# Ledger of designs, part 99: VH-VL binders against q9umr5

Target 1, 268 residues: q9umr5
Amino acid sequence: SYKPVIVVHGLFDSSYSFRHLLEYINETHPGTVVTVLDLFDGRESLRPLWEQVQGFREAVVPIMAKAPQGVHLICYSQGGLVCRALLSVMDDHNVDSFISLSSPQMGQYGDTDYLKWLFPTSMRSNLYRICYSPWGQEFSICNYWHDPHHDDLYLNASSFLALINGERDHPNATVWRKNFLRVGHLVLIGGPDDGVITPWQSSFFGFYDANETVLEMEEQLVYLRDSFGLKTLLARGAIVRCPMAGISHTAWHSNRTLYETCIEPWLS
Below, E stands for the ipSAE of ESMFold2; O stands for the ipSAE of OpenDDE; V2 stands for 0.75 times the mean of E and O plus 0.25 times the DockQ between their complexes.

## First folded at step 3 (VH-VL)

Design qa35 (framework fv_nofazinlimab; at its last look DockQ between E and O 0.01; V2 from the best seeds 0.00; counts 0 for: pae O 8.3 > 2, placed apart)
Fold by ESMFold2, look of step 4:
Structure qa35 (fold): chain C 268 residues (1-268), chain A 123 residues (1-123), chain B 112 residues (1-112)
Amino acid sequence: as target 1 above (268 residues)
Amino acid sequence: QVQLVQSGAEVKKPGSSVKVSCKASGGTFSNYAISWVRQAPGQGLEYLGWIIPIYGTANYNEKFKGRVTITADKSTSTAYMELSSLRSEDTAVYYCARGSKYFDWTPYYMDVWGQGTMVTVSS
Amino acid sequence: DVVMTQSPLSLPVTLGQPASISCRSSQSLVHSDGNTYLYWFQQRPGQSPRRLIYKVSNRDSGVPDRFSGSGSGTDFTLKISRVEAEDVGVYYCMQGTYWPPTFGQGTKLEIK
């Protein structure tokens, strides 16, 4: 039988968005128990990411307990950051495949419709004034805002991303790294036509340097120092990178070719 | 200075397949996009697809899906394009091209081109 | 697919005179990241294409100053301020903003 699949949604999202993904799983792997977690939907997805991590943690515990052979995570957009934090804070998780579906894993530095709705007078170059304040860190999008031109402010102010990346020293760094490294496979999915994740390579742990030149995962300090286990995972052959062209941000979970190419092989 | 050197010209029968190689030298290979483009005699350019070798997954223009396969061998710094079920309209020069990773990560930049490989499909 | 339309398709030019090639796209080429991914390539007789211009107006290394690119949105232009004998060949525009990348039909530049 197939391992259960847990789905975690993104910003301004809900379980309905995954109806096509559920159809694909049912058609290719009949009998798979798929749970789309219906927490922090709509405007609730703006709550601090640590609050979301705690709520999702409580929801996944009974599912994992009933599946001692392991589970898979499919985590979309902002949800991929929630899931990565979950893997770090749970010392007893049994996740085999963590499938990160167009998630801003190294952060976001781009204007979006949601960002303009929330902060209509701001541009990406000025959002650091809002996001790198205690007030700004109360919003989920600011928890992974990563301004490459204000790295000192990012490192000091980020309450979420800088911590789960191991970019700021903290007492739990060693334990979080050990927990994260218990995952079987890390499957990174994204592409150049996404239109929202900026740079799109953030889905593959790439990100801008101070000149807005994209450095890939292997060039990032967090990889080179192995701060939370990326170098170790890559050396084990546990990282899968599956870039797909021609897919917009809202279409990742409704594209059959993407499912068959990048997702299905990892749903053992 | 990056150079792309392609395999030699091929003459093929309809229904067979062809595999064109593209070897990179003078620079890094694995983390750059390698694109494939073709040009029928006297005609314009058509984009076929791309691969970033360290990622391993190729992307194909839908009009060639099912007939084209793009792969890479990191150990030899070589990309391959294979076209199956050849038809006379597949007669073309096939080019590989590489983008500049450090300036842009858009895989379609194609700043360095191979010399081209003529594939002739005739009965 | 985004359609790229070049004009003229054939461009005879007197040596030393300016030349101008137009390229129009079927939709705006401004990417969500703010860049415009429009490129110009030169293909000399019997040779591979060579990139001249990237992102509308940026000359590649080793491209003579007489080549310049301009334009925005859907309308783009390649200019050669003073045509030389080595400039003969076919010129292509290409968009890389939308999957899949697409090329114009080409403009054959000839010396009269």
Scores: ipSAE 0.397, ipTM 0.770, lowest interface PAE 4.4, mean pLDDT 90
Fold by OpenDDE, look of step 4:
Structure qa35 (fold): chain C 268 residues (1-268), chain A 123 residues (1-123), chain B 112 residues (1-112)
Amino acid sequence: as target 1 above (268 residues)
Amino acid sequence: QVQLVQSGAEVKKPGSSVKVSCKASGGTFSNYAISWVRQAPGQGLEYLGWIIPIYGTANYNEKFKGRVTITADKSTSTAYMELSSLRSEDTAVYYCARGSKYFDWTPYYMDVWGQGTMVTVSS
Amino acid sequence: DVVMTQSPLSLPVTLGQPASISCRSSQSLVHSDGNTYLYWFQQRPGQSPRRLIYKVSNRDSGVPDRFSGSGSGTDFTLKISRVEAEDVGVYYCMQGTYWPPTFGQGTKLEIK
């Protein structure tokens, strides 16, 4: 039988968004038990990411316990960060494939639709004033806001991304790295036509330098220092990069070609 | 417990400017958005704009074509609405109202209102 | 801008009888986050507006249960099960899904 699949949604999403993905999985892998976690839906997805991590942890623990052979995680957009954190804090997870579906794994820095919606008169260049304030980190979006022009503020104020990346020292860094490295495969999915994840290379742990030049994963300090295990995972062949063009952000979970090419191979 | 107290009535000439204040008491100020709404005599309600004092960013109804300026002073827990190039049509009661905390969806929840400030524009 | 249309504009009601106010929007008020940001306000004579209902059907604290909101998409209704003397005033619907927020014309509730 196929390993169970757990799906974690993104910002302002719900389980309904994954109806096509469920169909694809059922069709290609009949009998697969797929659980789309209906937690922190809609506006509740703005809750602090650590709160979300705890909620999702409570939901996945019983699923994992019933699947001694392991499970697969499909985590979309913001959900990809939740899942990475989840795997970092769980010392007993049994995740075989961690599929990061167009997630801002290295953070977000861009003028996107959600920024216009929440901050109609705010530009990305000014969001640091909110996100790195004492109150900003109460919102999920700010938990992975990564302003390349205010690195000091990011490192000091980021209560989520900077920690799970090991960019700021903390007492759990070693343990979290150990836990995360329990994953069988890290499947990174994203593409240049996403339109939301900015830069889109963030889905592959690429990101802006101080001049807003995009550097690849291997050029990132988190990789060079192996702060949470990226270098180790790459060395053992556990990282899969699956870029695809022509897919908008809201279509990653409903595109058949993408599923067959980037998701299905890792659901065995 | 939370109250919004606005400044007194104003009488202005056409072409001049008016600045109305809205002071919050009985609770936190900086973390909540403040909205401004006006009501012409015997007419309905019209939304002017909002501000979030914590970072001082405001958004305006484009209908006013840049005539409205909304500011806030965190130290005094006071929001301000300034309307320039006044016209007779600007005669109205102007209200401030408290919005949502931070940017929890929308600033225009408006669960607490000031008592209103009458602004009369006449030659 | 989204146009909010209320009906009726004048609502004479006998004490103890029910009242119903309709609010129609020019486009769906369902936001991409799944919520519908429709509000109802009450303005008693000589007073500031008071929010009664948020997000279609949620009553604010202190609002009597005789007030109820319902609807979806573009059609919304405020109902008062038993009108009381203190209910006299003008009622406004407001959409907060799209910028800028816009209000209905108002419905004047009077006692016959």
Scores: ipSAE 0.014, ipTM 0.531, lowest interface PAE 8.3, mean pLDDT 91
Fold by ESMFold2-Fast, scan of step 3:
Structure qa35 (fold): chain C 268 residues (1-268), chain A 123 residues (1-123), chain B 112 residues (1-112)
Amino acid sequence: as target 1 above (268 residues)
Amino acid sequence: QVQLVQSGAEVKKPGSSVKVSCKASGGTFSNYAISWVRQAPGQGLEYLGWIIPIYGTANYNEKFKGRVTITADKSTSTAYMELSSLRSEDTAVYYCARGSKYFDWTPYYMDVWGQGTMVTVSS
Amino acid sequence: DVVMTQSPLSLPVTLGQPASISCRSSQSLVHSDGNTYLYWFQQRPGQSPRRLIYKVSNRDSGVPDRFSGSGSGTDFTLKISRVEAEDVGVYYCMQGTYWPPTFGQGTKLEIK
């Protein structure tokens, strides 16, 4: 039998978005118990990420308890950051494969229609004024806003991403690292045609420097310092990187080729 | 100075397959994307696909999906493009080209090109 | 696929005179990261393509300063300020913003 799969959706999303993913899983791994968590749907996805982590944690505990052999996580977009924190705060998680589906793991710095709906007069260059305020940090999207031209503000004001990435010190950092390292596989998926996640390499822990030149994961201080275990995971062979071209942001969970290439192999 | 050196010309019969190699020399192979592009005699350029050797993940233009396979061998710093079910329309010069690594990374940032490999499909 | 249209397809020029090649895309080439992934390549007779320009206007190292690229959105230009004999060849524009990358038909530059 196959391990259960837990799915965590993204910004302005709901369980309905994953109907094709569930069909693919049923075709290749019949009998798999798949739970798509219906928490923080639609506009509630704008709630602070730490609030979402707590809610998803409460939903995930009984599922993990019923599956002593382990579970898999498939976490889409913003949901990948929720899952990052979830794995760090849970002392007893039994996650085998954590499949991060086009998630801004090092943050977001880009103009998209989603941002224009929330902040119609703001450009990416000016959004730091809103996001790095206490008011702005009450919105999930600002919790992972990472302006490379105001990295000092990001480090001081980010209530979520800078902490889970170990970019700013936290009393729980050592425990969070230990818990995260319990994961069997970290499967990173993303691609250049996403159109929303900017830079797209953020899905692979790459990010802009101050000149907006993208530096890879292996050149990031969080990797070099092994702040939450990326260097350790890579050394143990536990990180899988699966970039795929031709997939827009809303299509990662509904593309059969992507599923067969990047997801299916990790659903034991 | 990095160079991409490709294998020699091939003559194949219809229905067979061909495998072209592209070896990186004088530089690093690890994190650079390798693209494959072809050019039929007297025609323009057509993109086939790409691979990032360190990840092992290949992507294909839908026009060639199912017939083209791109692979890489990190130990020999060599990328390969295999095209199956050959037709006369596949007669072309096949090029490999290197993308970027550290700066504004995109798989299509083709700055260094191989010399090309002529593949002729005839009987 | 994004269609790239070049004009003219044949460009006879006198040595020392300027030359200009246009490239139009069927949709905007501005990527969500703010960059425009428009490239210009030169293919001299019997040789592999050589990249001259990346991201609209940036000249590759070793490319003479008489070559320049400009444009935005869907309309791009490659200009040679004074044509030299070594410039004979076919010039291609390419978009890398959308999968799959696509090329223009090519412009053959010839000396009159």
Scores: ipSAE 0.406, ipTM 0.769, lowest interface PAE 3.7, mean pLDDT 89
ESMFold2 (binder alone), look of step 4: mean pLDDT 89; pTM 0.916

Design qa36 (framework fv_nofazinlimab)
Fold by ESMFold2-Fast, scan of step 3:
Structure qa36 (fold): chain C 268 residues (1-268), chain A 123 residues (1-123), chain B 112 residues (1-112)
Amino acid sequence: as target 1 above (268 residues)
Amino acid sequence: QVQLVQSGAEVKKPGSSVKVSCKASGGTFSNYAISWVRQAPGQGLEYLGYIIPIYGTADYNEKFKGRVTITADKSTSTAYMELSSLRSEDTAVYYCARGSKYFDWTPYYMDVWGQGTMVTVSS
Amino acid sequence: DVVMTQSPLSLPVTLGQPASISCRSSQSLVHSDGNTYLYWFQQRPGQSPRRLIYKVSNRDSGVPDRFSGSGSGTDFTLKISRVEAEDVGVYYCMQGTYWPPTFGQGTKLEIK
């Protein structure tokens, strides 16, 4: 039988968004138990990411306990960051494939209609004033705001992303790294036509330098220092990169070709 | 200097398929996307699709989905474009072109082009 | 699909004189990442296309400085400051902001 699949949604999202993904899984892996977690839906997805991690942790524990052979995670957009933290804080997770669907793994820095909707008068150049305040860090989107022109503020004020990436020291860093490294496969999916995740290469641990030139994962200090295990995972052959053009942010979970190419092979 | 060398001209019957090759010189093949573009006689350029050999990822213009397949063999630094269910309207010169590096993407960057392969579909 | 419209389609020009080609897109080519993915290609008779300009105004290595690109949003221009005999051919604009990438219909530059 196939390992159970746990799905974690993104910002302003719910389980309904994954109806096509469930159809694809049922067609290729009939009998798979798929649980789409209906926590922090809609406006509740704005809650601080550490609060979401705790809630999702409580939900996944019984699912993992019922599956001694292991489980797979499919985590969409912001949900990919929740799953990153889950894998680090859980001493006993049994995740085989962690499939990250267009998640801003190195953070977000871009002017999009989505950002304008949340902060109508803000531009990406001045959002750091809001996000790197104590008030701003109470919103999930600010937990992964990564302004490359104010990197010192990001390192000091980020209560979530800078910590899980090992970019700022934390007492639990060694344990978090050990836990994360238990994952079987890290499957990274994203592409240039996403339209929301900026830079789109953030889904592959690439990000802007101070001149807004995108540097790939292998050039990041996080990778070079092996802060949470990326270099170790790559050396083990455990990182899969699956970029695809032509897919908008809301279509990653409903494109059949994307599913067959990037997701299906990792659902043993 | 990177060079893309394509296979020779083909003449095909309607309903058949054609497979065109594109061989890259140098050790950078896997790190770059390869796009395919066609040009009917006296007409403009039309995009078919791309492949990123390092990831094995390919995608296609909706107009050609179901008929076009793009593959790559990293060991021979060669990309292939196969078009099936050929029609007279598929008569064109088919070009391969190099996209950007996988981390500084776009696949449609097209800075280096092959010499072209004439495919003639006649009844 | 995004429609790319070029004008003029036929451009007779006297040797040594400037030439200008316009390209208009059916929607803004500014990508959500802030870049504008507009390209210009030259195709000499019997040859493969050659990229001249990328991201609106950046000239490729080996392309003479008499070629320049400009524009924003939906309106773009390729200029040749002093046309030479070797510039004869068809010029295409292309957008890469939206899938699938699409080309203008081409402008044939001829010496009169």
Scores: ipSAE 0.000, ipTM 0.494, lowest interface PAE 13.2, mean pLDDT 88

Design qa37 (framework fv_nofazinlimab; at its last look DockQ between E and O 0.15; V2 from the best seeds 0.00; counts 0 for: pae E 10.6 > 2, placed apart)
Fold by OpenDDE, look of step 4:
Structure qa37 (fold): chain C 268 residues (1-268), chain A 122 residues (1-122), chain B 112 residues (1-112)
Amino acid sequence: as target 1 above (268 residues)
Amino acid sequence: QVQLVQSGAEVKKPGSSVKVSCKASGGTFSNYAISWVRQAPGQGLEYLGYIIPEYGTANYNEKFKGRVTITADKSTSTAYMELSSLRSEDTAVYYCARYKGSWSRPYYFDYWGQGTMVTVSS
Amino acid sequence: DVVMTQSPLSLPVTLGQPASISCRSSQSLVHSDGNTYLYWFQQRPGQSPRRLIYKVSNRDSGVPDRFSGSGSGTDFTLKISRVEAEDVGVYYCMQGTYWPPTFGQGTKLEIK
C-alpha cells in the first residue's frame, strides 16, 4: 500500500486548490489516503507562522501515529516553510518525502500581488520598516521576508526564517537540525516563471546577496555551515531538485506534467 | 561552437508514432535545455516543448494534449521528441533548438538543428 | 495563448532600401522581472531559423548592424536600414514572456 499523503496549503489558500492534485494521486496511486489540512485558510494564513506550525503539528501527529511506515508531505508555497519548521520541531516525525512545492525556502524579497494587498503603499525596498518591527512579525509574510540590503535587521528581527535556518543562534538549533535530518527525501520544486516567489531560486535555497545577485544553495552560509542540515542531506543524496519553466505560481498543484515529473516519483 | 544534429526524415501512417533525435556537440550538455519547434509546409512556427536533461524535467505545449514526449540521454548528449497518434496535420519539419545560456531560460533558444521532415500520410 | 500578429505578411523591397516589420502581441510582454522577452528570427529559403534580436532590441553575435529592433509593451518593430540580397526570407517575431512561447505568422521579405 501507498504511504499517506499530507498536504499543506499556501498563503490565502484552501484545500479546494488541491482538487486536481488529489485527482492525480488517486489516478496514479489508487488507495492512497490523502489529507489536505484545512487549517489557517484564507486570511487566517496571515497569522504568525509559529502559530501555524503548532496548529498543523496537532493535525499531523495523529496521522503519523496511524502510519508507522511513514508519510509524505506536500507543502505548497508558504506551506513549505511551515512544513520545514514542523519537521524541525518534531523529534518523532516519520516523513519519508518532504515535497516543497514552489516554496520561498530562503525567504521572499519581491513585489507581489500578495504584498500589494497587505501593504498597498509599500514597496519591497521599504517593507523592512514594517516587517522587522514587532508588530510586523505578527504577519506570516513578514516571518520570511528576507531583505538582502538589511541583513542585520533580518538576523535580529526575523522571528521565524532566521531561526529555522539557524542564521541566528538559539538553544534549539542542534536539536532542530537533528529532527529535520530525519526526513527521507527533500524534494525541491520551483521555476523561473513562477512570478510570485522572488527570487524563484528561493525554492531551491538560492537567494540574493547584497548586490541582488542570486547565489545557489551551495553558496549560502546556511549550507556552508550546515546550520539545519542541507549539506548533510545533499551528501547523502536526499535532496532532489526538480525545476520546471512555464509554470505560474498558482499552477504548481494543478499541472499534470509537473505532477508526473516532480511529485509522483516520490509518493511510492 | 554548439551544433545540433537531428535524425533523418520520417514517413509515418496516421495513428502511429515518430521519434526524432537531436544530438548536441561542441559544448556541454548539462545545465542547458533543448526545445522543440515544428513548421508545417509553407506555414509558421509552433512551439512543442522543452527538456532540461540535467534534471529530466520537461514541459509541453498543452495544444498537443499529451501526445508529445520529450526525453534526453545525458550520456550521449541526445534529446528525443516523440509524437504519438499522428495525423496529417502533424506533417512538418521538426526542429530542436538550444539556448546559449542556462536552462533557466529554456525557450529563449538561439541554436537550431537542421530540421527533420516528418510526413504523415495514409 | 498570447497571439502574435505581424504586418505586413508580404514585404517586397528594392535593394538598398529600408524595410520595416511590425509585430503586435495580444497582451503586454513585460515580464514581472522587468524584461520584455520579444525575439526576432530570420529564416532564409531552405534553412533553419536564425535568431537576430533578443529582448526587443539586442542583436545576436554576427548580426549586421543594419538590423534593429524596437518597441515596448505590445508593439514591436524590426527594421532593416538597407536591404541586401541575403536578407531574403521569412521573419518571425516570438514572445517568450508567457508559456507557451508563440510566434507571429511570419513576414516574407522579397526583392522587387
Scores: ipSAE 0.869, ipTM 0.928, lowest interface PAE 0.5, mean pLDDT 95
Fold by ESMFold2-Fast, scan of step 3:
Structure qa37 (fold): chain C 268 residues (1-268), chain A 122 residues (1-122), chain B 112 residues (1-112)
Amino acid sequence: as target 1 above (268 residues)
Amino acid sequence: QVQLVQSGAEVKKPGSSVKVSCKASGGTFSNYAISWVRQAPGQGLEYLGYIIPEYGTANYNEKFKGRVTITADKSTSTAYMELSSLRSEDTAVYYCARYKGSWSRPYYFDYWGQGTMVTVSS
Amino acid sequence: DVVMTQSPLSLPVTLGQPASISCRSSQSLVHSDGNTYLYWFQQRPGQSPRRLIYKVSNRDSGVPDRFSGSGSGTDFTLKISRVEAEDVGVYYCMQGTYWPPTFGQGTKLEIK
């Protein structure tokens, strides 16, 4: 039989967003137990990411305990960052495939409708004033805001992303790295037509330098220092990169070609 | 030098399929993204889809409704475009095009093949 | 799909004179990353298209200085400062901001 699949949604999402994904899985892997976690739905997705990590952790523990052969994670958008932290803080996870579906793994720096709804007068160039305050860090979006022109403020003020990426020191960093390295496969999915995740290469651990030129994963200090195990995973053959142009942000979980190419092969 | 060389002209009957090849030379094939674009006689350009051989990823313009399949053989540095259920309206020159040194924007089109005429008639 | 509209469709020009081609998009072509993915291609009779301009205003290697691109948002222009006989052909604009990439209908440049 197939390993259970746990789905973690993104910003302003609910389980309904994944109805096509569930259909695809049932067609290609009949009998798979798929659990879409209905925690932090809608506006609750704005809560601090560490709070979300705790809630999702409590939900995944019994699922993992019932599946001694392992489980797969499919984590969409912001949910991919939740899953990054879950794999680091859980010293007993049994995740085989971690499928990151257009998640801003190195952060976000872009003017999107989501940000304009919350901060209508702010431009991406000045959002750092809000996000890198203690008040701003109480919102999930600000937990992964990464302004490449104020990298010093990002490193000092980010309560979440800078810590899980090992960009700022943390007492638990060594344990988090060991836990993360237990994952079987890290499947990274994203593309240039997403329209929300900026730069889209953030889904592949690439990001802007101070001139807004994108540097890919292998050029990042996080990778070069092997801060949480990316270099080790790549050497092990455990990182899968599956870029696909032509997919908008809300379509990653409902495109059959994407599913067949990037997701289906990793659902044992 | 970088070159894209396409297979020769084809004449097909309605309802059949055609498979056009595009051989890349003058570099590592895995460094390329290959797109396919067609042009009906005397008409403009229309995008069909692409493949990124290094990652095995392909995507298609919805207009072709599952009729187009783009594949690649890395051992021969060759990409293929197969179009099925052919109609007279599919008569066109089919071009492959690539972007040098980047997988991130497959439709950047800085190098083009010479084109392959596909004629669909009974 | 994004509609790309070119004008004029036919452009007769005298050798040595300037030529200008307009391209308008049905939506703003500014991507969320701040870039504008607007391209210009030249197709000489019987030949494959050749890219002249990428990201609105950047000339490809080997493209003469007499070609220039400009514009923003939804309104773009390709300019040839001094038309030469070898410039005869059809010129296409293309957007790559939205999937699928789409082309203008083409402008045929002819010598008078």
Scores: ipSAE 0.488, ipTM 0.813, lowest interface PAE 3.0, mean pLDDT 90
Fold by ESMFold2, look of step 4:
Structure qa37 (fold): chain C 268 residues (1-268), chain A 122 residues (1-122), chain B 112 residues (1-112)
Amino acid sequence: as target 1 above (268 residues)
Amino acid sequence: QVQLVQSGAEVKKPGSSVKVSCKASGGTFSNYAISWVRQAPGQGLEYLGYIIPEYGTANYNEKFKGRVTITADKSTSTAYMELSSLRSEDTAVYYCARYKGSWSRPYYFDYWGQGTMVTVSS
Amino acid sequence: DVVMTQSPLSLPVTLGQPASISCRSSQSLVHSDGNTYLYWFQQRPGQSPRRLIYKVSNRDSGVPDRFSGSGSGTDFTLKISRVEAEDVGVYYCMQGTYWPPTFGQGTKLEIK
């Protein structure tokens, strides 16, 4: 029998966006119970990420409780950050595969249409002035804004990403690492033609240095210090990297080849 | 200093295939994207696709999807472009070109190969 | 695909005089990272193309300062302040913001 699958959507998104993914799962793994969570839809996806984590936690607890053999998470875009935080804060999660579908895991440093909608007079080079303020941290996209040219501000002001990465001291760091390490597999999916996640390697825990040169996951301090368990997971063979070219940001959950190559093998 | 050296000119019949090689020297091969661009006689430039050798990921201009295959061999620092189902309209000089810098910063084509003439005739 | 339109397609100029080449895109070339990935290439007779200008206005190393690029959004210009004999060739604009990269038709610069 196949483990239940929980799907968490991204920014300005809703459960309907995953209709093709649901079709693919039903066709290849008939009988799989798939729950697409319909929380924080549309503009509600701009609420602070910790608020979203709490709401999604409340929704997943009964699903996990009814599946003692484990569940899988498929988490798209911003939803992948919500899911990573869930894995850290839940000492009782039973997630086997965490499938991160083009998620800005090391943050975002790029202008997008929805950033321009929110902050129409800003550019990525000056958005740190807004995002690294208490007011800015009330918006989800600022919770993972990561300006490589203002690292001190990021480390001090980020209320979400710097904490779940273990980049800022906090009393829960050891417990969150232990909880995260209970995951069976971390499946990282993304690609160079995404067009939204900037740099696209953020989906693989890569990110810019101060010169905007991308450093891969294994070159990141959070990996080298093993601050939340990436080095440990890689050493266990638990990290799967599945890059795919030719897929735009809104097409990750509606591409059959991507599903068959990167997702389906991990839905045991 | 990076050099891109391509294989020699080829004459092909319609319906056949051609495989052009592009050997990189004087730099790191796997850290760069290798692109393919063609130029029909007396015409402008047309982009075919790229490969990132480190990841093995390739992308193709939709116009050529199904006919173009782009591959790389890291051990020989060589990229390949194979075009199948050749037509007379595919007669062109084929260039490989390097994408300088990281993939996330699309600074296209700082280094070009010398070009490979492919002639598709009768 | 993004259509790149150059004008003029043929540009005869007198040595020592300025030259100007226009390039227009079918949509804005501003990328999500805030950059505009517009390029200018020079192809001398019998040679591979050579990059002159990247990101609208940045000269590549070894490119004379008589070459300059400008523009924004959809409208871009390459200028040569004083044309020299070595400038003969075909000039292409190219956009790299949207997949796939696309080129203008080329502008053939000739003396006289």
Scores: ipSAE 0.006, ipTM 0.535, lowest interface PAE 10.6, mean pLDDT 88
ESMFold2 (binder alone), look of step 4: mean pLDDT 88; pTM 0.908

